# Ledger of designs, part 15: VH-VL binders against f1miw6

Target 1, 251 residues: f1miw6
Amino acid sequence: MPHFAKPLLRNIITRNLFNSIKKKQCLQYLQTLRTLQYDGFTTVYFGETDIPESLVTGEDFSDGYYMPTPTWCVVHAGGSQGWVPWKYRMFLRDELCIKQEDNLFFEFCDVVKKAYGKCAIVVKERRRQDATRPKEGKETEAQAHVPSVVNLTSVTCCPEVAKSYGHKLLTLPSPYNYLNPLDSAWSSLKWFIINNRKEFCLQSVDGVYSYQYILFSDLISKGIERINLSKWRTITTKVRRWENYYLGKLS
Short names: E, the ipSAE of ESMFold2; O, the ipSAE of OpenDDE; V2, 0.75 times the mean of E and O plus 0.25 times the DockQ between their complexes.

## First folded at step 4 (VH-VL)

Design y16 (framework fv_traxivitug)
Fold by ESMFold2-Fast, scan of step 4:
Structure y16 (fold): chain C 251 residues (1-251), chain A 122 residues (1-122), chain B 107 residues (1-107)
Amino acid sequence: as target 1 above (251 residues)
Amino acid sequence: QVQLVESGGTLVQPGGSLRLSCAASGFTFSNYWMTWVRQAPGKGLEWVANIKQDGSEKYYVDSVRGRFTISRDNAKNSLFLQMNSLRPEDTAVYFCARGPYSYGYVDYFDYWGQGTLVTVSS
Amino acid sequence: QSVLTQPPSVSVAPGKTARITCGGDNIGSKYVHWYQQKPGQAPILVVYDDSDRPSGIPERFSGSNSGNTATLTISRVEAGDEADYYCQVWDSSSDYVFGGGTKVTVL
C-alpha cells in the first residue's frame, strides 16, 4: 500500500522514469481535464509533428554531415470527434517564424468554438529549446505573475486567447506522452508514408529506376484521411483507459 | 520487395559464442529500428533485442542482457547479433524483423526474415 | 508478469468464423497486434493497432480489444488460414510480449 503503482509507458524511444513532481503534475492535469469534461467541455488535442522529406523519398540523411533534406512541420488537432473541421497546416522548417506571425492559434480557437462550443485544448509541455538557458525562476516579481505562454515550433498557444473564446488550455506533462492520442495519430501517419511512398514509383523507359512521387502534400493528406473517426475513437478510448488506470493508482 | 535474410545459425557448445547476420534490402534500412525475435523448437515467439535507426539505443530481454550485443551497419544494410556465453535455453530459430518504428507509438513488426537456427548443445 | 493468454487451439469449419482470444490484465489499455505463422515460415503481420489491416491482408481478418480480452476474428475461413496465430503488445516492464500462440485448424 505505501508504494505507488508505476504507470505503463507506450513510448519505446525513451525509457521514462517516474519523477514525483511530474507524477503530481499529471494527476493535477487528469483531475482538471475530467472536471472540464464533466462541465461540458469538448477535449481537443492540438499539436505538431516533424516529417523529414527523406521519409517520402526513402533516403535517410539523419546520420552524418551529408546533404540534409528539408523537414516539414505538420500541425493538426483531433479527439473523440475525429480530426477538427480545420485544414491542417504544413510549414517548411525554415519558414516557421513567418507562419507564427499569422496568429494561427486565434484562427484555431475560433474554428473549434464554432464547431464544438467550449473546448479543453490539450498541448504538450513547452519544448526544451524554449529553455536553453539554465533558469532558477523569474527575474522580477511582475514577470513571475505573467501567465505562461506555451510554444510549439510553429505555433504560440496563449491561455488568454483560448479563454477569450471560452476555452481552457491544458498542458500535458512531458513524461506522459501515452496520454496524448495525437501522438498515436502521428505514428499512424508516418507509418502510412513509409509503406505507401513506393506505390507511386515509376520505372524509367531507359531502364534507370526513377521515383515519381505524388506531391508531398497529397501523400500527407491521404495519410491524415486514413485516420478516420473510427480510428480516432479507438485511439481516444485507449487513452481514456490509461487515464482511468492511472487515476486509480495515484489515489 | 522488402527482404530480410538471416545467416550464421549453427550448432554451438554451451559457453560458446556465435554471430548472426541479417541482410536487408528493398527499403531504406537506416530509417527503421530493427529487432531480433527468437522461437524455441515447438514453442512461441520471444523478443530478444532491438536497436534504434542510428545504433544509439539498444534494448534487450533480461535473460540475454550482458551476453548478447545487437549492432548494425547502415552502410551495408546489415543487422547483427553477437551471442556470448550461450546456454541450452538459447536454442531457437532467430528471426530478423523490421520495427518497431520509433516515431511515436508504432510498436509492431511488419516484415520478418525466414530465420536461422541456433542449436546450443554438447 | 504481463502474461498474454491464448487458447492452444481452435477448430473451425471452412466458410465459418474463427475467433482467437488474447487475455491480459487491462489489455484494452494497450494496442494489440496479431501475427500469422505457417509451419516452417516467418510470421506475417495480419492485424495491427487492435483492428487495422496491412495492405494485402484480406478483409476477412479483423480485430477488437476491450477490457481484459483482445480478439482476432477470421470470417469465411479458408484452408489457407490454417496456421499458428500470435498476439503481441508493448509493455514498459517487459518491452515486447507475445502470447503463447493458437493453432487454428480448418476441418
Scores: ipSAE 0.000, ipTM 0.474, lowest interface PAE 12.6, mean pLDDT 77

Design y17 (framework fv_traxivitug)
Fold by ESMFold2-Fast, scan of step 4:
Structure y17 (fold): chain C 251 residues (1-251), chain A 122 residues (1-122), chain B 107 residues (1-107)
Amino acid sequence: as target 1 above (251 residues)
Amino acid sequence: QVQLVESGGTLVQPGGSLRLSCAASGFTFSNYWMTWVRQAPGKGLEWVANIKQDGSEKYYVDSVRGRFTISRDNAKNSLFLQMNSLRPEDTAVYFCAREPYSYDYVSYFDYWGQGTLVTVSS
Amino acid sequence: QSVLTQPPSVSVAPGKTARITCGGDNIGSYSVHWYQQKPGQAPILVVYYDSDRPSGIPERFSGSNSGNTATLTISRVEAGDEADYYCQVWDSSSDYVFGGGTKVTVL
């Protein structure tokens, strides 16, 4: 007799799923972002993701022994206008941690100013996950940790540099990943890699794959290109619906 | 060629215990989250549990929490589900599935095993 | 209980278009994935992220997702498309949520 369906969004964005301070930080972030958008700022999400080389090989039949594969950090930005017209960067994780290029963010700010004018540049907050977690299927509250993926704060994103080009730099609070369209773009990229890696890997008669026959950069570039303007508009529309829900129902 | 092969399903009495295994091949097992999904006879799919690449995080559907334990052995490319205090409602085909790189609202399963039938009956 | 609602069955003639719906409160804010399951077989992924297709899935399969309804569309239906179809989303409080399934019969 009774209706058994439950609302999907309420279970995610209730006070009991996020601590009060994090909810307030998210609300402040959304209000600031919306104000900038109404003032004519173009929103661009600037971020990074880790691509382990093992994600490309996939079919490594180790007999219980293997060497760790290198991990590449891919840096890019996008929004409702598609990927920004800036050459994405790709670094070995170890090399990225050793040295930052001081001029990288200057170059980025100049490029997006020329392409879009004033921008609201959104980067992910670099911090530990909340250590106190409510009962939601999690085994313990002690699962919180420093992010395992390289985040963009390892590359210098200076608010004063952004301001000198007329931009605003905003930090998206952790743990609100569903408000970051880049997470969807990165998932699409990684799925493209898994689904198309065989086209970029030369097979040997002995069944051994040489890493030098994997067109790694070409595979990554093609995956990025596959996330076209139409896809970005779909992704950013979903983020907008999450933003509107939070602003409208919980404030 | 990605393969997932489940085993261990059998008839057990209510209150009994059973361990399911899933043998993975054709990919680097230690790079993927792994999942158990079940399907009661003539019914739909229901997620049961998942486990992070290194085994450091484990999540369960409410109805099995405290009774089921998911685990993995990356050296053997194997996934396990230890089921304790079994109930008739746990009767189902249990599928092993691979979760590609996942983010919050976009998690899905790209490869599935053929399943192993668990029957809990007196 | 699943919070995603699918019709229990859809009948379609060969060569015509089948549409399978997946209803959920504000489901357009989620990414919806679709699985095909033939009798006695494992499910296979046919559509992910609302509208993307895995390698090997024919272009006849497509998806959309807006408002309160996601839809899997199978054009130019073939006898081999007869199967159960499940939608799925991820939700932070309940993790993976599947629809109840829709049996597609080609007649």
Scores: ipSAE 0.007, ipTM 0.519, lowest interface PAE 10.7, mean pLDDT 77

Design y18 (framework fv_traxivitug)
Fold by ESMFold2-Fast, scan of step 4:
Structure y18 (fold): chain C 251 residues (1-251), chain A 122 residues (1-122), chain B 107 residues (1-107)
Amino acid sequence: as target 1 above (251 residues)
Amino acid sequence: QVQLVESGGTLVQPGGSLRLSCAASGFTFSNYWMTWVRQAPGKGLEWVANIKQDGSEKYYVDSVRGRFTISRDNAKNSLFLQMNSLRPEDTAVYFCARELYSYGWEDAFDIWGQGTLVTVSS
Amino acid sequence: QSVLTQPPSVSVAPGKTARITCGGDNIGSKYVHWYQQKPGQAPILVVYDDSDRPSGIPERFSGSNSGNTATLTISRVEAGDEADYYCQVWDSSSDYVFGGGTKVTVL
């Protein structure tokens, strides 16, 4: 199977740092984040990742005619202090359009305020697919400046709610996803799943894998636990190094 | 086709001089930091020097500083390593390589040439 | 003055998993890259930035890096994976530093 070349993709992203519009967006994000950090705000990265059941069972998609396997959306947050002391959530992708938890972000803001005080909550920029998206091949400067809508599929992140708890909600511009340490945590989680999934699978029975332990909660929880405080400090230190590079390059 | 081809390696007496060349093709050479890495026979890899896209910054491993000079000619898509005051311990296969992100630090080397052997002995 | 320590050799049976370690003081704070080199050939980048793979490198190659140890993991090892493997970092005192290399033998 052809894969996108990660070196090429990252090189394209880093080259795009020198585009005037994207430079200004990234510089503004970094300057705002640094100002908040110097004002005593604790930086917390909040996000989600998708884990297909096929990743856990080890099935491949060699035959496209059978029913698609369910995908689980895992929601968590972390930073230099480790994972936030908030119970991570896990949702079936197919149910997210009809079973969103409206109060989850309120609970999150309250928990991190009690744990850390005022926080700079960083979420990835996610554009609406059909509302603010530039037309194919016709991106204009005006369209590049259209405000993005920040919303996790599982959790609605509202700036007004964050503010009511003393927090600041920041949007990391999409070309600079490598400034989000949570992506490294998600990669580590998926790598753990791939290398440990067999311990939780007895055998295939009636065309379905049998599991000795509670499949998702046990395996996912163990994978999350492996990303300890030391690993988070390492990941956030690397992000800080990239931030310093971009600040020097974009200023 | 992205390609790097080294040339110039030969037998040289101690104290002698030699210039290595690296010809680049298949990519925009002027957009990348370039590096030289060497490998003594039966030994591991050792970074030697790197050079910024425009040639304005050059860095060297301590053991060659003051003796070796890295340079480039972007119009000819060529990288060079001028080696002076050669010592027996400089005997190695010299590889030309491209730096992945072209920052000049914390980088990986994603494209390598086949190398050219330099032997320093009497 | 940074030194990266690799085991000189690792033996693994076909289809099993090989793990190659790279030890260094606080290496978890650095980006680790991994190269594969077969006899008489140039090195090939197999893992960069701790855990990312270049296009064309099989998914059975993976990496991790934390604390004082980085690890290259080769799952479902094939005879064609027999080679020398080198880790590499950048350090402000030493610039680019390579490990001593690990010879992976399959059988």
Scores: ipSAE 0.000, ipTM 0.401, lowest interface PAE 16.0, mean pLDDT 78

Design y19 (framework fv_traxivitug; at its last look DockQ between E and O 0.03; V2 from the best seeds 0.00; counts 0 for: pae O 8.3 > 2, placed apart)
Fold by ESMFold2-Fast, scan of step 4:
Structure y19 (fold): chain C 251 residues (1-251), chain A 122 residues (1-122), chain B 107 residues (1-107)
Amino acid sequence: as target 1 above (251 residues)
Amino acid sequence: QVQLVESGGTLVQPGGSLRLSCAASGFTFSNYWMTWVRQAPGKGLEWVANIKQDGSEKYYVDSVRGRFTISRDNAKNSLFLQMNSLRPEDTAVYFCARSFYDYGYEGAFDIWGQGTLVTVSS
Amino acid sequence: QSVLTQPPSVSVAPGKTARITCGGDNIGSYSVHWYQQKPGQAPILVVYYDSDRPSGIPERFSGSNSGNTATLTISRVEAGDEADYYCQVWDSSSDYVFGGGTKVTVL
């Protein structure tokens, strides 16, 4: 069960109604996922995480002045088989929008089809802020273009594209993060960065940024690599146990 | 180097109020969840409260909920714990600690301050 | 996890292996972190996410977690390893839960 702060009396009814709706969504998600697994679908968790450069450099803010730090969005996927044999992507977050290749989800679906056959691709429920695009001022409709569903800020995941490869796209409800092993992988990556960044930060050299970028990419790659098959099996086993808990509690 | 320094611990009367501070240095404070953990004399560790990087989420142990308020000032690299309606059982060394909690359901506390003693008695 | 159970003390001879257990219902489904605390000092993280070590923690410290028991293992124990050791998990009902602590003595 997700951890919630206690609401004030006036908010209890609204919170309880929201929780009821989310419990039903979670139960439906779990039942659908188990049915797909029974039918031979391989479960793959697809997602993103933000890595601020300040996390790598360990820089402190001087004189109490808060300065924005460049942030990299890392996109990858994994499951009980380990990381998907797909080259992870890394994008610089920018309010002006530096875009990646529009066909990444097509490529992803093709790669996992070749590696695992039919897959149940799990993405987290989109957050309102995360789903916002810099150029989205004219369209207010949820699905202005078909096939076009935004599940991540970095990659457009389309159910029709997944289906064309024999996959199923599932959305994990937001309050049940315990059901997403990828979030544990991301936490492990960030702890690896903190504990090993001194080997990769050469802030005293003249060509600081480009040299640090090479080291930064190496640090990220090594952190991802250290989340090996054994770690993924442990993480997914824990997720399986949480799934059984929620299935028993919600049904 | 990375450090956390707590301050504000003192003797207070039951029913009184006190604000603890934690000064962070040597890392980008705004990248981390921050936590208060306490330890009563001769007892074990007890989590008190934690706060998200941007201050948008706050969580408390049941025994302090409604009495304590955790807050942060990222511009000043500072964490605070406002303690109201203090009780004798709140007597403890209060530690400031840094952790990760990024969409996952768990976190470890990798950097700790040396603590500040709060004594609640007449 | 409503409670994490640790033995109150363990004793070990220098150069031998100390094992500190942390018991909890289905603890294997949680990520367990371990802290070392010496008298008058703040805790230090020695093992996180069941088995990973922070930079600067010697290879002698290792961890495991399965079923109802997590274990911190300290091999080739040194006098400087004398301390209280705490396990910790995140629990949905109690948030962060610490074990009661285990006093390790090197004799």
Scores: ipSAE 0.046, ipTM 0.597, lowest interface PAE 7.0, mean pLDDT 78
Fold by OpenDDE, look of step 6:
Structure y19 (fold): chain C 251 residues (1-251), chain A 122 residues (1-122), chain B 107 residues (1-107)
Amino acid sequence: as target 1 above (251 residues)
Amino acid sequence: QVQLVESGGTLVQPGGSLRLSCAASGFTFSNYWMTWVRQAPGKGLEWVANIKQDGSEKYYVDSVRGRFTISRDNAKNSLFLQMNSLRPEDTAVYFCARSFYDYGYEGAFDIWGQGTLVTVSS
Amino acid sequence: QSVLTQPPSVSVAPGKTARITCGGDNIGSYSVHWYQQKPGQAPILVVYYDSDRPSGIPERFSGSNSGNTATLTISRVEAGDEADYYCQVWDSSSDYVFGGGTKVTVL
């Protein structure tokens, strides 16, 4: 039974993460987050995870024919209060290029406003793949860069939209993605998928051919539901400890 | 300035009733869980009750359950504790406290009032 | 019900370091908060979430939490630090729990 579960949890804190600039960004993020928390903002982590179809089917394509399997993107949000009372969305990554549901972030902002009031919405910084060569430009004072529009693969997160609902949009610096409790939640989800996919398989016999169908929606739904409030509290507590560690170390 | 001011503490007979009030100022009251903590004379701190922002959730220490009712009026920035069937062991300074808001956790109390003394004695 | 155990008293000389412990089963899995209370006054949050300090609290106050013991450390103790100190946790099952308090006396 290939122990596939091991690599998913190895958030290798890549040592290279300690660029002075990134440290400063982390500190600023953490300070801002704390300030907002003191001001009564509920912290909500909004994000997405990719679920390759191979993860769901369990098909081992290791024999060299890398057939790109469709990848599903799951979008959801959570925090210390568990999953937000917003219905998660699932998209095929190949289709995501076409119709970014422009209204999804509005819907999300409205739901969390109703549920929690003012929120600090935390999203991961997208690695700009195309970041051409940093022009040697001037040490411009790290003005608290109002997070530019953070485009998730499936959702455009606009700071102005968040603001219109009374929220604050925060971007988590990429080297510190482990400070996002969603990563742990996603890992748990993926683990659940791997270990329980067989229970969600239906066999259909059509003449000479037997087909196995995976109830994918049910599998994902149950996987998400299994990450209950207790688990979220554990995850967020752990993240908080790391945040405190960095605040102490970087201050 | 962020402030909590308790009132209503007085001498009451066993079996009597009393209503405590807490007036909040200097912050968005409706964004916070609010809590009552009490301290008997010469004793430690004891959590009594807390209430969610919208009042939809209320929790009590076992010793006061069924006797005490926590409530709030967000429009008036006020927290209340209705105390019925008071007992001598309820004698304490009652503090109003703002629950620290961190990631939706209300695990700590960052702002406290000065307290109001409730004395239950025959 | 989570029981938090504190020493009833700690004595420390001025300029020295005071350490106040809060014991509990697996307390390290909880976030521990600390309050200072002077006679006749309301409690003041001095450390929250194990090691964070509220604004206005001196750096002399620090916290740690691991295993079965949380510790409030007061470095360079001053006469004004004489007070009762309470640890506190929040648990989903037990709600809010305070320790019994520790009286810190500055000698």
Scores: ipSAE 0.015, ipTM 0.521, lowest interface PAE 8.3, mean pLDDT 84
Fold by ESMFold2, look of step 5:
Structure y19 (fold): chain C 251 residues (1-251), chain A 122 residues (1-122), chain B 107 residues (1-107)
Amino acid sequence: as target 1 above (251 residues)
Amino acid sequence: QVQLVESGGTLVQPGGSLRLSCAASGFTFSNYWMTWVRQAPGKGLEWVANIKQDGSEKYYVDSVRGRFTISRDNAKNSLFLQMNSLRPEDTAVYFCARSFYDYGYEGAFDIWGQGTLVTVSS
Amino acid sequence: QSVLTQPPSVSVAPGKTARITCGGDNIGSYSVHWYQQKPGQAPILVVYYDSDRPSGIPERFSGSNSGNTATLTISRVEAGDEADYYCQVWDSSSDYVFGGGTKVTVL
């Protein structure tokens, strides 16, 4: 056996050997998380994932032609208690819509307070900045090809809103995103989509998004329900094992 | 029809080289990690190598590291395995397989080709 | 986990239940996948992430994983289920690990 016993965590440690600031941030995050858990906070992971429509339809773009496909964003939360009893949210990137981002996190904090009491709410570091960062040097033509639809795929997580409900908002450092069990749940959802999309594909529908949205929502709902409490216990146990390894290795 | 078709397996002498190819069709090739798995005659399955969607990450089983190189050409929907310094223990059917995952490396291999036989003998 | 231990064979009568085990220290902390391989054919995925089925795999195939044992269960076994079955995880010592395989024989 190599002395590096955990390849995933070993890969993260190896890739970040030259960034001592991020190492300290991860260690501080883990120590803070353990302190909150000891103090009776329920850990809840809150986040989002992007699902390109091509995963749902199974379409390919052969012959060198490229057709842009819309991206769906799913927002949910979970932990060792399973999915939070909060209706997940789903947004279409290419449609014009105006939604209340700030009220969404406020609503979430109220729901988890009622369900679990005080929570340690974990989110990924700089999610919005990474998702919206433009490429420097692009010409105005590239900007003209950006969809004109207002997409509210990101959620603004305000620490003061969390505090007002007795919660603590924690940020998982970017290089160590693999310590987020919600990412494992997202992977399971995407595997479910790939394996069940034939049952939910529409035959040619002349531009009526409402039919696509209804059937796609049913597929997502079934995929989320497939990730039951037993699955959540499994993925949180796997993450806790990695957390303990990292605490021992780097402390 | 979703399919993977391997080619290039043949008889080769120890110390020789061989390049395997895998042609993909019926799915968006660039959305998936691609993998080589081998099976020696009468034996079980052994993972050999895999490669990330954009080719930026490549991983190998220890027994082939430094001798084998995995690569892909997304424009041609093709996966490759360059095998150098071949040994008799490399004799196997080589399968091409695909996987999808966003979290670490715990994905499964959901589509497989029928395999191509590589024989290394004097 | 360096080694996944499977029984080399299992015999089962038609209509009965076959249970194929995959042993490993703390395997319940890993995602276990299962493959079926018939003679002269490529493997096919029958269970992934411990207990999920790909499309086209009948409900009589199921999986579980806890503690030190993952199990593939085939209910109401048919002659067409006669095959080799492999469990698989990702592990630190070899990146991807397959069990040694279990030959299921249907009487």
Scores: ipSAE 0.316, ipTM 0.678, lowest interface PAE 4.2, mean pLDDT 78
ESMFold2 (binder alone), look of step 5: mean pLDDT 91; pTM 0.941
OpenDDE, look of step 5: ipSAE 0.000; ipTM 0.496
ESMFold2, look of step 6: ipSAE 0.173; ipTM 0.645
ESMFold2 (binder alone), look of step 6: mean pLDDT 91; pTM 0.938

Design y2 (framework fv_traxivitug)
Fold by ESMFold2-Fast, scan of step 4:
Order: sequence, then C-alpha cells, then structure tokens
Structure y2 (fold): chain C 251 residues (1-251), chain A 122 residues (1-122), chain B 107 residues (1-107)
Amino acid sequence: as target 1 above (251 residues)
Amino acid sequence: QVQLVESGGTLVQPGGSLRLSCAASGFTFSNYWMTWVRQAPGKGLEWVANIKQDGSEKYYVDSVRGRFTISRDNAKNSLFLQMNSLRPEDTAVYFCARSEYSYGYEDAFDIWGQGTLVTVSS
Amino acid sequence: QSVLTQPPSVSVAPGKTARITCGGDNIGSKYVHWYQQKPGQAPILVVYDDSDRPSGIPERFSGSNSGNTATLTISRVEAGDEADYYCQVWDSSSDYVFGGGTKVTVL
C-alpha cells in the first residue's frame, strides 16, 4: 500500500495543513466527494502508471551510466466495486500522443454509466514546475514559483464529457495524491512485476520478438487481475479511514 | 540478487559511539524508504528508525531520539545509523530493512539484511 | 494502542494447523504484517496487509484481522515452518510496533 500513514500525516500537518489554500482545496474535495456519494454517485478513480522495461528486466542504472529504457503507460480505473469493467490501455510513452484515441474518455464514461450509473470520477492533479533564474543580484540558482499547468492525466479527461453522461469529474489536490486508492493498486501491480519477472524471462515462446512483447503484456494483465475485488475493498477502506481523519482535522 | 548487508557492529563501552552501515544491491536504493530494526539477545524485534527515499524525513523510536541519527547516501547505495551515548540496553543485533515506498508497502518490511551485533558493556 | 500481545509459544503436529494470535486494542482498524524468523537468520515477510501473501510464500500461510485480534494461520504445517513469528503494525502514536513473538514448535 502507498504510504498514507505517518509521512502523509506529517506532510499534511507540517506543510499542507497550515497552507490555507491547500487546506481549503482538500476540504472542498472531500466535502464534494462525500456529497456526491450521499447523492448516489459511484466513486471511480481513473489514472495511470509508468512501467519502465528496466522494472521487468531487473536492471539497475545507478552505476553512473544512464541507458534510455522504453517506458509503458498503463491506464485503468477502479474503486470499491473492483476494477471497472473497461479494458485497460497500455501505451509506449514516446507513442502516447500519436496512438491515443480521441474518444477514449467518451468510451470510458459510457462504460461506467452502463455499469454503475452516475459516477464521481476522481483524477490526480499534476502540476508543472520549471526552474527559474534567481532574482538578479543573487548567484545561487533556485526554483521559483511559476504559473502551473494542470495535467490531470495523459488521457484527456473533459469535465463536459463526464457531465454529458451524468458524471462529475473531480481533481484530487496534488499534496493529497496519496488519498487515491489507484496508487495502492499500481504499487501492487509493480510489486507483482518485480516478484514474477523471472518467470517472464524464463518462459518459452515462438521467436525472439514474441518473447519480449507478448509476454510483457501478459505479465501486466496477470498483475492487474491479481488485484481482485477483496483487495480493492481493503484498499478503499484504508483510503476511507484517511478521508475521515482529514475531514475531522481540516474542518 | 536483492541484498542488504550490515556492518560496523562491535563491543563498545557505555557512553561510547558507533556508526553502522548497510550496503544495498540488486535494486534501485533511492526508490525505497529504509529502516533500522534491532533485536536484543533472546528478545523480540524493535523498530529503531526510518528514513525517506531522499533523506528529507527521519523518524525514531522514543528511547533513541536525540542519541541516534539515521542517514543515507543514495549515490553509494548505503544506509547509516550513527549511535551516540550508548547504553547497555542498546545491546542488540541491528537489521537494516527495506520498505516498499515506491510500490506501496512502506509499513511492511519486505527485504532484510542478516544483521550486525552491537554489544554495549564494560 | 502501543502493545501487541502474542502467546510465547505454540506447539503443532506435522500436517495440522497452527494459529498464532496478535492481540491489541482495536487492532482490526490497523493493518497487520507477519514475519517468520529462524535462529541466526533475518526475518522474512510472510503475510502483509492483514491477509495478503508475498510472492514465494506458500498458500498454506494466511491471515485475518478483526476487532481486537489478528491471527496468522499455517495450515498443513511442515517441519520447516518451525520458527519465531512476529506480528507488526504501524501506529500513529508509536510508529512501528512489533509483537513479542511466538515460537512455533513442530513436534
């Protein structure tokens, strides 16, 4: 499970709790989510994770030599009802923009509407930070606050599209990303990969290229399936406990 | 493949100081929270300290706070525990252990070293 | 809660089931992890998050956690399961807390 206990509590209390803007954003997010849940919305968490091929091969590039490795982006969604009955997507990072389906989010909204009815769709907030030159007169380089670009996911998620299906799109504020149960699911997937990559490397297949490419997708699928309904309920229960804590602390 | 190896344990007089090291190999050390756990001879396990991936957060059990300092060097794949003002009660095998920070199991310790014995006696 | 209570020892015949309890006030609200330790060796994680099993750990190891008691269950016990077993939780007031340990003897 993502570490949402001691480090997250300390970060909220010592850094984010006393930042009035972040406190307000987290409180508003939680209150809005609970209101939607009370109104019958099913909560689904939509997101992505990056799986570098080095995670599968077990190579460590920490010896000072950087070797570029392909990275796969896995997109899925889930909640207390388990993984949504929507086929997860997997893209090479350098091909994401080219091969991304224009209507992927429309398809997702339609699928969860048919499966669950109206949904509260939660995505992570991502912020871009650029290094800036320090104020003239200082020689020490420092990062400064710059206008942020909010990137919710590599897949374009439009609030208007969600609304057209009766859904609500919510952004989980960046300091509280650990309230996302998908992070626990992604951690479980990566843990499964680490513990089963030897089987991937030793399996017999027809031809050299089918070994690397077909078995990799099978490994990912098996890891996703291992995160069953019971595990999802455990994960979402943990998140619920922390949501209750923050609602009490931030009110 | 994945391995943690502790070193530095020895006999020390009460009031003395000692530095323990833990060498990590077979995984990306900088992706994980690291922990020290100790075990007195014939007794159970006791958590001592942990440290975040980048060294920015450090936490200690009450009995060692102010006397022990946990640190790490990600370039060298090494974890350290500086122990000052040692007491007979600090006599134990000291284990370093990995928490799955980047993979969500930070409150469970999935990989352990074999430990290094510290004896505090006159 | 700052103390986890385990029985000091459990004896079990080969092929039978061993049950090791870990008691703590409202422990069901926490996530319990279990470690196996053989003499002169490092601990090994055998169950995490109450009931999940790491890769490489046999399915005869299982766990549960509710109310004031968590339990590690070892079914069809083998001689190689003879070891000390520790439960562990994270607690907001005391960080990581280990139980006192249970020596499992296979007779």
Scores: ipSAE 0.000, ipTM 0.434, lowest interface PAE 14.0, mean pLDDT 76

